# VH-VL binders against C2 domain-containing protein 3 (C2CD3), part 3

Target 1, 169 residues: C2 domain-containing protein 3 (C2CD3), of Homo sapiens (Human) (q4ac94r1171to1339)
Amino acid sequence: SSGLLDVGLRYRRSPRTAEGVLAARTVSISVQIIRACGLQAAAKALAEREPALQFSATVGVNASVTTHLSFLPQGEQRRTHPVACSFCPEFSHHVEFTCNLVTQHCSGEACFLAELLEFAEVIFAVYHENTKSASDIISIESCKEYLLGVVKVPTKELLIKRSGITGWY

## First folded at step 7 (VH-VL)

Design y6 (from x4 with heavy chain E104S, light chain D31S S33G N34K Y54A)
Fold by ESMFold2 at other seeds, look of step 7:
Structure y6 (fold): chain C 169 residues (1-169), chain A 120 residues (1-120), chain B 111 residues (1-111)
Amino acid sequence: as target 1 above (169 residues)
Amino acid sequence: QVQLVQSGGGLVQPGGSLRLSCAASGFTFSNYAMSWVRQAPGKGLEWVSGIYSGGYTHYGDSVKGRFTISRDNAKNTVYLQLNSLRAEDTAMYYCARGGSYRTSDAFDIWGQGTLVTVSS
Amino acid sequence: DIQLTQSPSSVSVSVGERVTIDCKSSQSVLSSGKNYLNWYQQKPGQAPQLLIYAASTRESGVPDRFSGSGSGTDFTLTISSLQAEDAAVYYCQQYYDSPWTFGQGTKLEIK
């Protein structure tokens, strides 16, 4: 079965003083990635089809988490440091996505950030990374990563609550 | 009023199947994880299964592969499908509201319980 | 899986006395300054009720005579001045790692 991820999300406004005619106000979507658990089940399921994972599924995975805000380009994606050899890694990672209050929609039309947040999601992907060996000096093969699970958290609740969203997903 | 109302229990033979339902009211159901917890007669509490607000499921070792948890956010209802039932599955089954992004991570609201009896 | 062991298994005490119930976890349930440990009360014929979450925080409406303490692997529920209505079974529960698990319970009876 899939793992569990303990995260927090909050919406923070940025503007402070006198504005210019063309100035746009910005806000931040703050994301905290605290920890994960239940990763052994995911690793065991993958190991049934991937022999290279059999050892890691027994002793611990090298976990990392990517974070992506669904209306931003994938290049805005962020990634935690990996936590070695654990099925319950602690990340304690903080990410901020800075957004303009008026943005360009994928259709090319200008729209307010609130409209985008109505249907947007923060997408978390949890990966295991097998480390490469010294034998890779001859081989060009790099370290391989394996998707353990995906969590999606809607952003629409941020429009109605100042304290944000926290908890296990 | 915040509440969980359960249904679907009963008597069943070993190897049989049963579906339990738990209807929620008085809170935003889709924001909460939901769990099932059981208690055999005269015994302690055993967590059975949980489902997170995003739909991800997890199971206790004793029921994995036999039980399936699901939710219908449009009906504010969580379900537990019990398959391949055994005598040791005889218990009072409770649904419970789990953690959300806005409240404690504990089981703070419980249903009234529904009895499942597996006769052998 | 994380195992929780409670002690004592049962206890019989008089109204007004103090009782402590211990819960020992097979591994630490502490992360980012939070202990992922709850306490529940179950009176005869009723569903469980949450008493304490995050090891030491009382749920709203729970009397001040109930308190939780401890960290990491060792936790204690204390009832400082027992009332007759406190007769129940008490359970600790961890939500640090899936599957979630309960202690075996401690039965509290009033003499």
Scores: ipSAE 0.007, ipTM 0.547, lowest interface PAE 11.4, mean pLDDT 81
Fold by ESMFold2, look of step 10:
Parts: structure tokens; C-alpha cells; sequence
Structure y6 (fold): chain C 169 residues (1-169), chain A 120 residues (1-120), chain B 111 residues (1-111)
């Protein structure tokens, strides 16, 4: 709990829906990944067990963020571009998750999106990509990623908030 | 009525411990980051610690490793555990409501302050 | 840590005059068009009160005579027509990078 992530979440009907009523059962959950800060402390803590992280913990990490909704398959996760050599990276990244209002459980019962959002979370994972000089990377798989932290933001407020959810987590 | 009501504080010897409490009312506590800010007598403001809606904590350099911030969303209360107290920790301690999705991460609501005196 | 340096440390002015208070950050606090800088007022014997957030946005209930400006590393709080009740200490504060930090304060007195 060493780093912070500035994010925004919105719930709205899809702006790309065709006219007519045949497929009017989708909504969009918009996720904004704005920036992070405080990553040096996270990098230093990891560097105690990962010597390869020592340089990055001193000069800056190559940060990227994955995001996914807890009720969607992990293959639906999205990832920001990496931001090089910073402890306060600025991502300015926008992700749209298109969701059905009604889904089917494997048990055969229907489930409304509102039921899912009541207990669901948007999960953010912040990674460092350890990209080194050409000499270093030729030694195979020396370009590893390291988990700096995980942030989970409950989605239940999307059920009542017209302006969405934003802030530091 | 939005308010933060602080309790705890008092006199303690160097090396001692104390727990400060800050009870919130009039807003959805779990949506807000909370912070502690202190002010030594005749001095400026120093941010001490913060805790975010998701439970993540961060600390000022002068208190890291000695102080622990926590929150109990069921009681609408944020706590600051002060350990290994030193004379330089003598200050008025304020709790403050930080950012949410409705407010920038600014301290828009402050408690009344709780005095902590560390003296031999 | 990001250090914030305010100037002047103290100023004494008359009612109705214009006052400027500067805050200089050791690092830029600008990200994606937003400046992560706030201004607070602390009157004698009281807790601080938020005046300005995001460098230039006035908090609800704050008189129009208070304004914030600047970007990146250089910020200014302006009181365009000083009132007697404005006697206080003024602080800038950054929330760009943890730990959050305050400026050392500017004491505003009425002559």
C-alpha cells in the first residue's frame, strides 16, 4: 500500500448502439486510468527481494496498468501503454467495457448487470516492465514485469452516480 | 450536517503511544479519503498520513514506521496510532476529509483538532 | 519529496489593497491539464479551511476576491480587495506525489 492510482469510472448506455430495439440490451462501463504516484516506495520494497529492480527503484519505473471487471473473463482485461522511467506516470488511458444488461449463469439462471455491479470491482494491477540495454536483454527473458500493486474499486456506486466515480485509490 | 469530531490526545512521555480517533457524520464516509495533518506550536502545517477509499495508506517521512492510520467504515471513524512518540511530535493533530469523485483530493472538511503533548 | 516554497513569509497590508502570495514547487505538479495544488486559509485559533483547489478552482462559499493562478511549478494566490477578516496564515499544498506537502505558510496581517 505504497502507491496511488487516479482513476475514473462511468456507467452509460452505449453510444454506438444502432437505432431500433432489437439489440438494446447493452451498456458501456468507461474506465479512465489517469495517473499514478508514490511508485518509488513500492519499487524500493520489491527491490529488497528483486535485485534487478534496484536501478529502477532509484531512477524510475516503466509503469503500465492492467484493468478488468471482476465479473468478466480475465481475457477481457486491458492494458495501458508503458510510461518510461517515472514514479508518477501519466497514462491518460480510456477503456470501454461493453456489457449486457442481462447475463446467464452456468446454473441456468439469469442475472442482471445491476446485480453484478452491486458486488463487483474494477481491478487495476500496476506493473514495472524491466527493459534493459540490448546486452542485458539478449540473455533471454531478462525483460520481466514486476507487480508493484493492486487496486480494487467497487462498482456499486455506478448504480446511483450519474457523474461516475473518480479519485485516488 | 457534515462534521468530523475528534477524540483522544493528551500528555504522553517520549517513547509512549497514543491513539487518535475521528468520527465522521453527514456524508458517505466510505467514499472519501481521510488524512491527518499536524501543526506544531507556532509552526506550519505538516501532512502526516492518509488512507484512501480502497484502504491504501501513505505516510509522511517523519512518521513512517511509527504511526499507523486505519479506518472502520462501519463506525465511520478514522484512527491514527502514534507509537514511539518524540518531543517533535508535539502538535495539534487535525483529521481532514480528502478527495472523492466529487472533490479533488483537497482537504475540504477539517476536525476541531486534538492536542498531543510529548514531554518528559 | 516535493518542496513548496511560499513568498513572502509575512505581509502587512491595509483593507482594500491587493495581496499576492506565491508558491513555488520543486517539481511540476501538472498532469493531463490539471494542477495538483490547493490553497488553505487558517485564521487564528481555527482549523485550516480550503480556499482553492486544482490551482484555480474556488471552493464553494469562498468570496470572489480570492483567486488562484499559475501552472506547473509557479502558483499565485491573489486577494483583490483585502477585508479585515482575511487576516490569517495561507498555505499551498500539493497532492501530485506522495507524501503530500504544504508550503511553509504566509502570514497576512492588517496594518
Amino acid sequence: as target 1 above (169 residues)
Amino acid sequence: QVQLVQSGGGLVQPGGSLRLSCAASGFTFSNYAMSWVRQAPGKGLEWVSGIYSGGYTHYGDSVKGRFTISRDNAKNTVYLQLNSLRAEDTAMYYCARGGSYRTSDAFDIWGQGTLVTVSS
Amino acid sequence: DIQLTQSPSSVSVSVGERVTIDCKSSQSVLSSGKNYLNWYQQKPGQAPQLLIYAASTRESGVPDRFSGSGSGTDFTLTISSLQAEDAAVYYCQQYYDSPWTFGQGTKLEIK
Scores: ipSAE 0.007, ipTM 0.597, lowest interface PAE 10.3, mean pLDDT 81

## First folded at step 8 (VH-VL)

Design z3 (from y1 with heavy chain S101W Y102S R103G T104L E105S)
Fold by ESMFold2 at other seeds, look of step 9:
Structure z3 (fold): chain C 169 residues (1-169), chain A 121 residues (1-121), chain B 107 residues (1-107)
Amino acid sequence: as target 1 above (169 residues)
Amino acid sequence: QVQLVQPGAEVKKPGTSVKLSCKASGYTFTNYAMHWVRQAPGQGLEWIGGIYPSGGYTYYNQKFQGRATLTVDKSTSTAYMELSSLRSEDTAVYYCARGGWSGLSDAFDIWGQGTLLTVSS
Amino acid sequence: DIVMTQSPDSLAMSLGERVTLNCKASQSIDSYVSWYQQKPGQSPKLLIYAASSLQSGVPDRFSGSGSATDFTLTISSVQAEDVADYHCQQYYDSPWTFGQGTKLEIK
């Protein structure tokens, strides 16, 4: 689809305080969700099938982004606050995923983080949060959300680049 | 015990290729990256590239990109490095080395004994 | 590429003396530095990883320190068996690079 997301990924050691008395058995995958652009084209394409998006596709979307690291539980998913009425939102959002260096496979065998990163990806989902009609109590109720696009960034380059990767995807 | 075993020597002519082997034992082969490092006579150490055996992800020093090919045989726990278009400057000891206990290539904690490659007419 | 520069190129020490070897990176690399000992005719052996962590089986007389760009390897009381070349190496960003080495001899 159309649209771009400006993100950064970086491998980091766990914080000094988290080091404690335990051996350094964890690392952090830092994810930056900087901004998006080109969301009007995505909104217009979606509005062809979703009439509720017609107005937003012309004036601006209320964008938010979820972030998920593919080998972590879905409960580790993160979400930005929505940025109102924009096709080029600035999120400036930072999240860290704490990962164990060694994890037990569901078959019982050990699984090293390097093996997970070789196949894994960070999954970004961009949503529009649509305001409900005046007949609903909007101030306290959740809004209907619509998926504008998905971006998947492989993590394998983190195996060879501790400085990280960044760019538009 | 953890061990990386390499053949002792190879002699090749310029313009040919060589495929060096590194047999791993004593650990789970797919958990760790395998690296290749060379040392020309009287010179320092030079990293060639690495491979993650589980998925076969390879990465190379740009100096060797296009000439070096890293592969693994998971069934025999053996890593291979093929070097093509050999030159006399490729004369060196070639080591395989295991990357870190965690598989993140934190450091090279186990080294093979090295294979001496001699390239001459 | 990250350049690792070692100093001195060589040194000769008396038994029992304290030895300090230096390694400087061309950019900040946090603590992603390892040190290797290579005795004549042998493959390298890991001494120190993560700038200061001692590898299992390495004598306590070896220690490492430093961060960012400046790193040191220290031998608190040099032994005859410590005659070797010593290499530092960064594993911050590919390509992994080594210093040119420091040759340690006993006088």
Scores: ipSAE 0.449, ipTM 0.768, lowest interface PAE 2.3, mean pLDDT 84
Fold by ESMFold2, look of step 9:
Structure z3 (fold): chain C 169 residues (1-169), chain A 121 residues (1-121), chain B 107 residues (1-107)
Amino acid sequence: as target 1 above (169 residues)
Amino acid sequence: QVQLVQPGAEVKKPGTSVKLSCKASGYTFTNYAMHWVRQAPGQGLEWIGGIYPSGGYTYYNQKFQGRATLTVDKSTSTAYMELSSLRSEDTAVYYCARGGWSGLSDAFDIWGQGTLLTVSS
Amino acid sequence: DIVMTQSPDSLAMSLGERVTLNCKASQSIDSYVSWYQQKPGQSPKLLIYAASSLQSGVPDRFSGSGSATDFTLTISSVQAEDVADYHCQQYYDSPWTFGQGTKLEIK
């Protein structure tokens, strides 16, 4: 959409715990959600259909970001703290997803993490929670969140960069 | 038995191209990256590039970008490296090597025997 | 690009002696280092990955150590069949790069 999200992705392999003994190995995929910008255009577009957003589209949104890996269950999703009243929020949020190097599909065939990463994405969804005043806090709309945008970042570059991927998306 | 099989030798004239093959067996071809490494006479090992067979994601040493093309044929478990505009300086042994360690593009745990490419008039 | 520098360039040892080969990276690469043995007329063979992990089928007289920038390959008791070139390689960030090699000879 019309906003940008500054994120970083990295994975790290854990050292072996014992020499000469093969243990099941996992890696962590670190996701950093640093900040966003340009959210006013997204808020204004939503305000055309959602009158409850009209004030927030003028003064700032109460933004939070969810993130998940496309091949992990949705229950592994993580969320930032909300940042109130801003169109350029700073989150400085860090999450880690633990992934197995080898997994099984329902077909029974083993799947290596490399094959998953070649096709996978880290998905970020930016939300606004509509709460501005005491009257807004008591309304049913203050318990509702509105999707401002979605960012998808392919993971395949992690296959060739242990230093990671960072930038605006 | 995991192995990579390459032809022993190729002879080409300058200005032509060559397409080298590497047939994999004994493992699931699409789970691992395939890399190409060359060794000129009296020189060390030089990485050319790699390919992930499942999605066809390729990446190259900048030195070879524009001249080298990596492809795979998943139905025959065969990787290919094409090198264009050959020069005498391209005379080398060309290895294919499997990126190992649980399918990540890591250390090269299996190597082909190498193909000696000779570029001469 | 990450430069891998090996030392020494060549080394002559007596049978049964301990050999230490060095490899230095131009930046920190954690433990993403592998070592290869290349006997005359043969393709390289992986000995060590992850700086210190012994590849299956490799004799236990070979060992690796180091982290960050400084890495070593050790042969505890050199055998006649260990005459080869030895290469280190980083796999931290593309492009993958090799050291220039160390030639091991028997006196």
Scores: ipSAE 0.435, ipTM 0.746, lowest interface PAE 2.2, mean pLDDT 84

Design z6 (from y2 with heavy chain Y59H, light chain S94T)
Fold by ESMFold2, look of step 9:
Structure z6 (fold): chain C 169 residues (1-169), chain A 122 residues (1-122), chain B 107 residues (1-107)
Amino acid sequence: as target 1 above (169 residues)
Amino acid sequence: QVQLVQPGAEVKKPGTSVKLSCKASGYTFTNYAMHWVRQAPGQGLEWIGGIYPSGGYTHYNQKFQGRATLTVDKSTSTAYMELSSLRSEDTAVYYCARGGSYRGTSDAFDIWGQGTLLTVSS
Amino acid sequence: DIVMTQSPDSLAMSLGERVTLNCKASQSIDSYVSWYQQKPGQSPKLLIYAASSLQSGVPDRFSGSGSATDFTLTISSVQAEDVADYHCQQYYDTPWTFGQGTKLEIK
């Protein structure tokens, strides 16, 4: 593999009794982005096609991670702060997605949540933020980021392990 | 073959409701979102909402929140859109369209039905 | 809501000419843009997704480019069968929105 990402996933119901009760019921998906490792191999592979990354591929990348649930719009993704100059960054980041669900076939959100989680995924994208002197602004419109890798974690294990799932991916 | 089949036309009076259908075939219905888009005569396309058949998760354009209701029948691979309190400005062609999968191949609308012309007039 | 603005509203071209259609988003939407072709009396057909990825079965004279807010659809050598309305659409955030469309005709 070209790198690994250590994450944890949990879910819980987040009922809204004041304003949200009339429109929808809600659930909360909690995601922990703990750390990554093995990013040098990914950075070196990318540097073969992107010379601007040669230095970072040798000394360390400025890594950040985006998190997206497959059933939410891409604009609802979340991003960690970057961790400077490392091939094994420690993020220790927690992100929470709140979703409004509508039940169609049977009583209870658990029935339809189980079906949703059976096929859904959490998608993590690991980026390097390449910051340079002001000269890069002249040749490139803005500070550029580069995709180091993508990790997809199925949510189906949450149907079995309600306390969550964790591990390297 | 992958296809979405819709009835050709519906005629309704103002103040009533309509429930439009969209029958899917040729793919695993529960793996892809289903969206509804309308096009009034001479106008552009307008997204109404979308539903993920697995679990019944819905998104609505706020313009239609409270009037539009999206449902599915997984046993028949059929999506429905109900629009209440119809007005003459609801006259349009209503399309169903397949959206993004839970596996993230593409989130664009890659398969469209042929549309149902809804006419609302007294 | 994210507003998608297309230009021009209409365009008449000779066969074989290069056509460029523009679409501008009211905020950054990364590359979550799709382009559709809609021939008279027909439903829309997906041409391009993710700003630049060509949908299977679409002729390679069609291409897409752009990122952030400015996107283009290019037809490298327009053919008679390309007469249609063309719509851009963002799928970055709800409500998912379409541009007003560009009508392409042959002179």
Scores: ipSAE 0.035, ipTM 0.654, lowest interface PAE 7.5, mean pLDDT 81
Fold by ESMFold2 at other seeds, look of step 9:
Structure z6 (fold): chain C 169 residues (1-169), chain A 122 residues (1-122), chain B 107 residues (1-107)
Amino acid sequence: as target 1 above (169 residues)
Amino acid sequence: QVQLVQPGAEVKKPGTSVKLSCKASGYTFTNYAMHWVRQAPGQGLEWIGGIYPSGGYTHYNQKFQGRATLTVDKSTSTAYMELSSLRSEDTAVYYCARGGSYRGTSDAFDIWGQGTLLTVSS
Amino acid sequence: DIVMTQSPDSLAMSLGERVTLNCKASQSIDSYVSWYQQKPGQSPKLLIYAASSLQSGVPDRFSGSGSATDFTLTISSVQAEDVADYHCQQYYDTPWTFGQGTKLEIK
């Protein structure tokens, strides 16, 4: 049916146990990518514009998920291992983003982490990785990935829930 | 010197509204969350809600949802709490408290106003 | 809502004695606990945050300990100026909640 992503977010103190000064200056944003479902509808919709996906939209996609924290550089994004041939993949993937309590965005303006969390999002992008086939090898796009969907989860609730945020999006 | 200044007292009739003020000074107002806590005579402390002044993100104790409204005026470094549909049980001292220090004292209330005594009676 | 239960409700101590105040959470809250002192006619004052971290300007005779559900505030040698109500508070999840308080007196 419809595509959904089961995720969790949690604010966590830095695990570093050096002098207390360091513990007060760094924290982690823990992201859990648990599973997805309903990816066939997304794959079929994409296959209407992309013939290379017609087979995968019938039998299953090779799904992976990228995770990007909106105030961190693009180079900090993370990716799950792909889960082959499924419309309901189980990722069970965990990633930690280590953040300073005082950070700086691209304009050079300094911001406190809590201020950033008030406005920020975790951005999940779900991709299908097409396998190499005879036609894909010939077309020189044998390793092309296709965007199935994007999920954005606001981080502001982490300011008031140390237990974290979890659910389907 | 860091301080939060509140009016000393307010007297209101049941069914009316009140808007309480809290003037902050001695620190960068937008760097800290502002919270409101009340204490009825002879009773414990009860958290009402909080606001993050930079973006205006508010969160409320569900007990007060729909009756309490938190706002800020960043230009005057002043926080406000409006409480509507007052009843005699709302008679209490209302404190503003600074919390959510971004430097590692997240959500502990490290500076308190002196409180405003709200009396609701006919 | 996370319920914070303090004990005892009141306590009378002689000067110089060790005082231990207890606070229990209705669920695990890690170390997201603060302690406040409230003298008669005054607003609360932060003593301890993060269960065991001493707030700047608070005398060293105050200390905090505990984790998960059971927390304590200790005054190693009680002074006359320590006559107050003491409140614990959780800030793990909203609504933030306070214990009912412990009244400390000097006999």
Scores: ipSAE 0.359, ipTM 0.749, lowest interface PAE 3.2, mean pLDDT 84

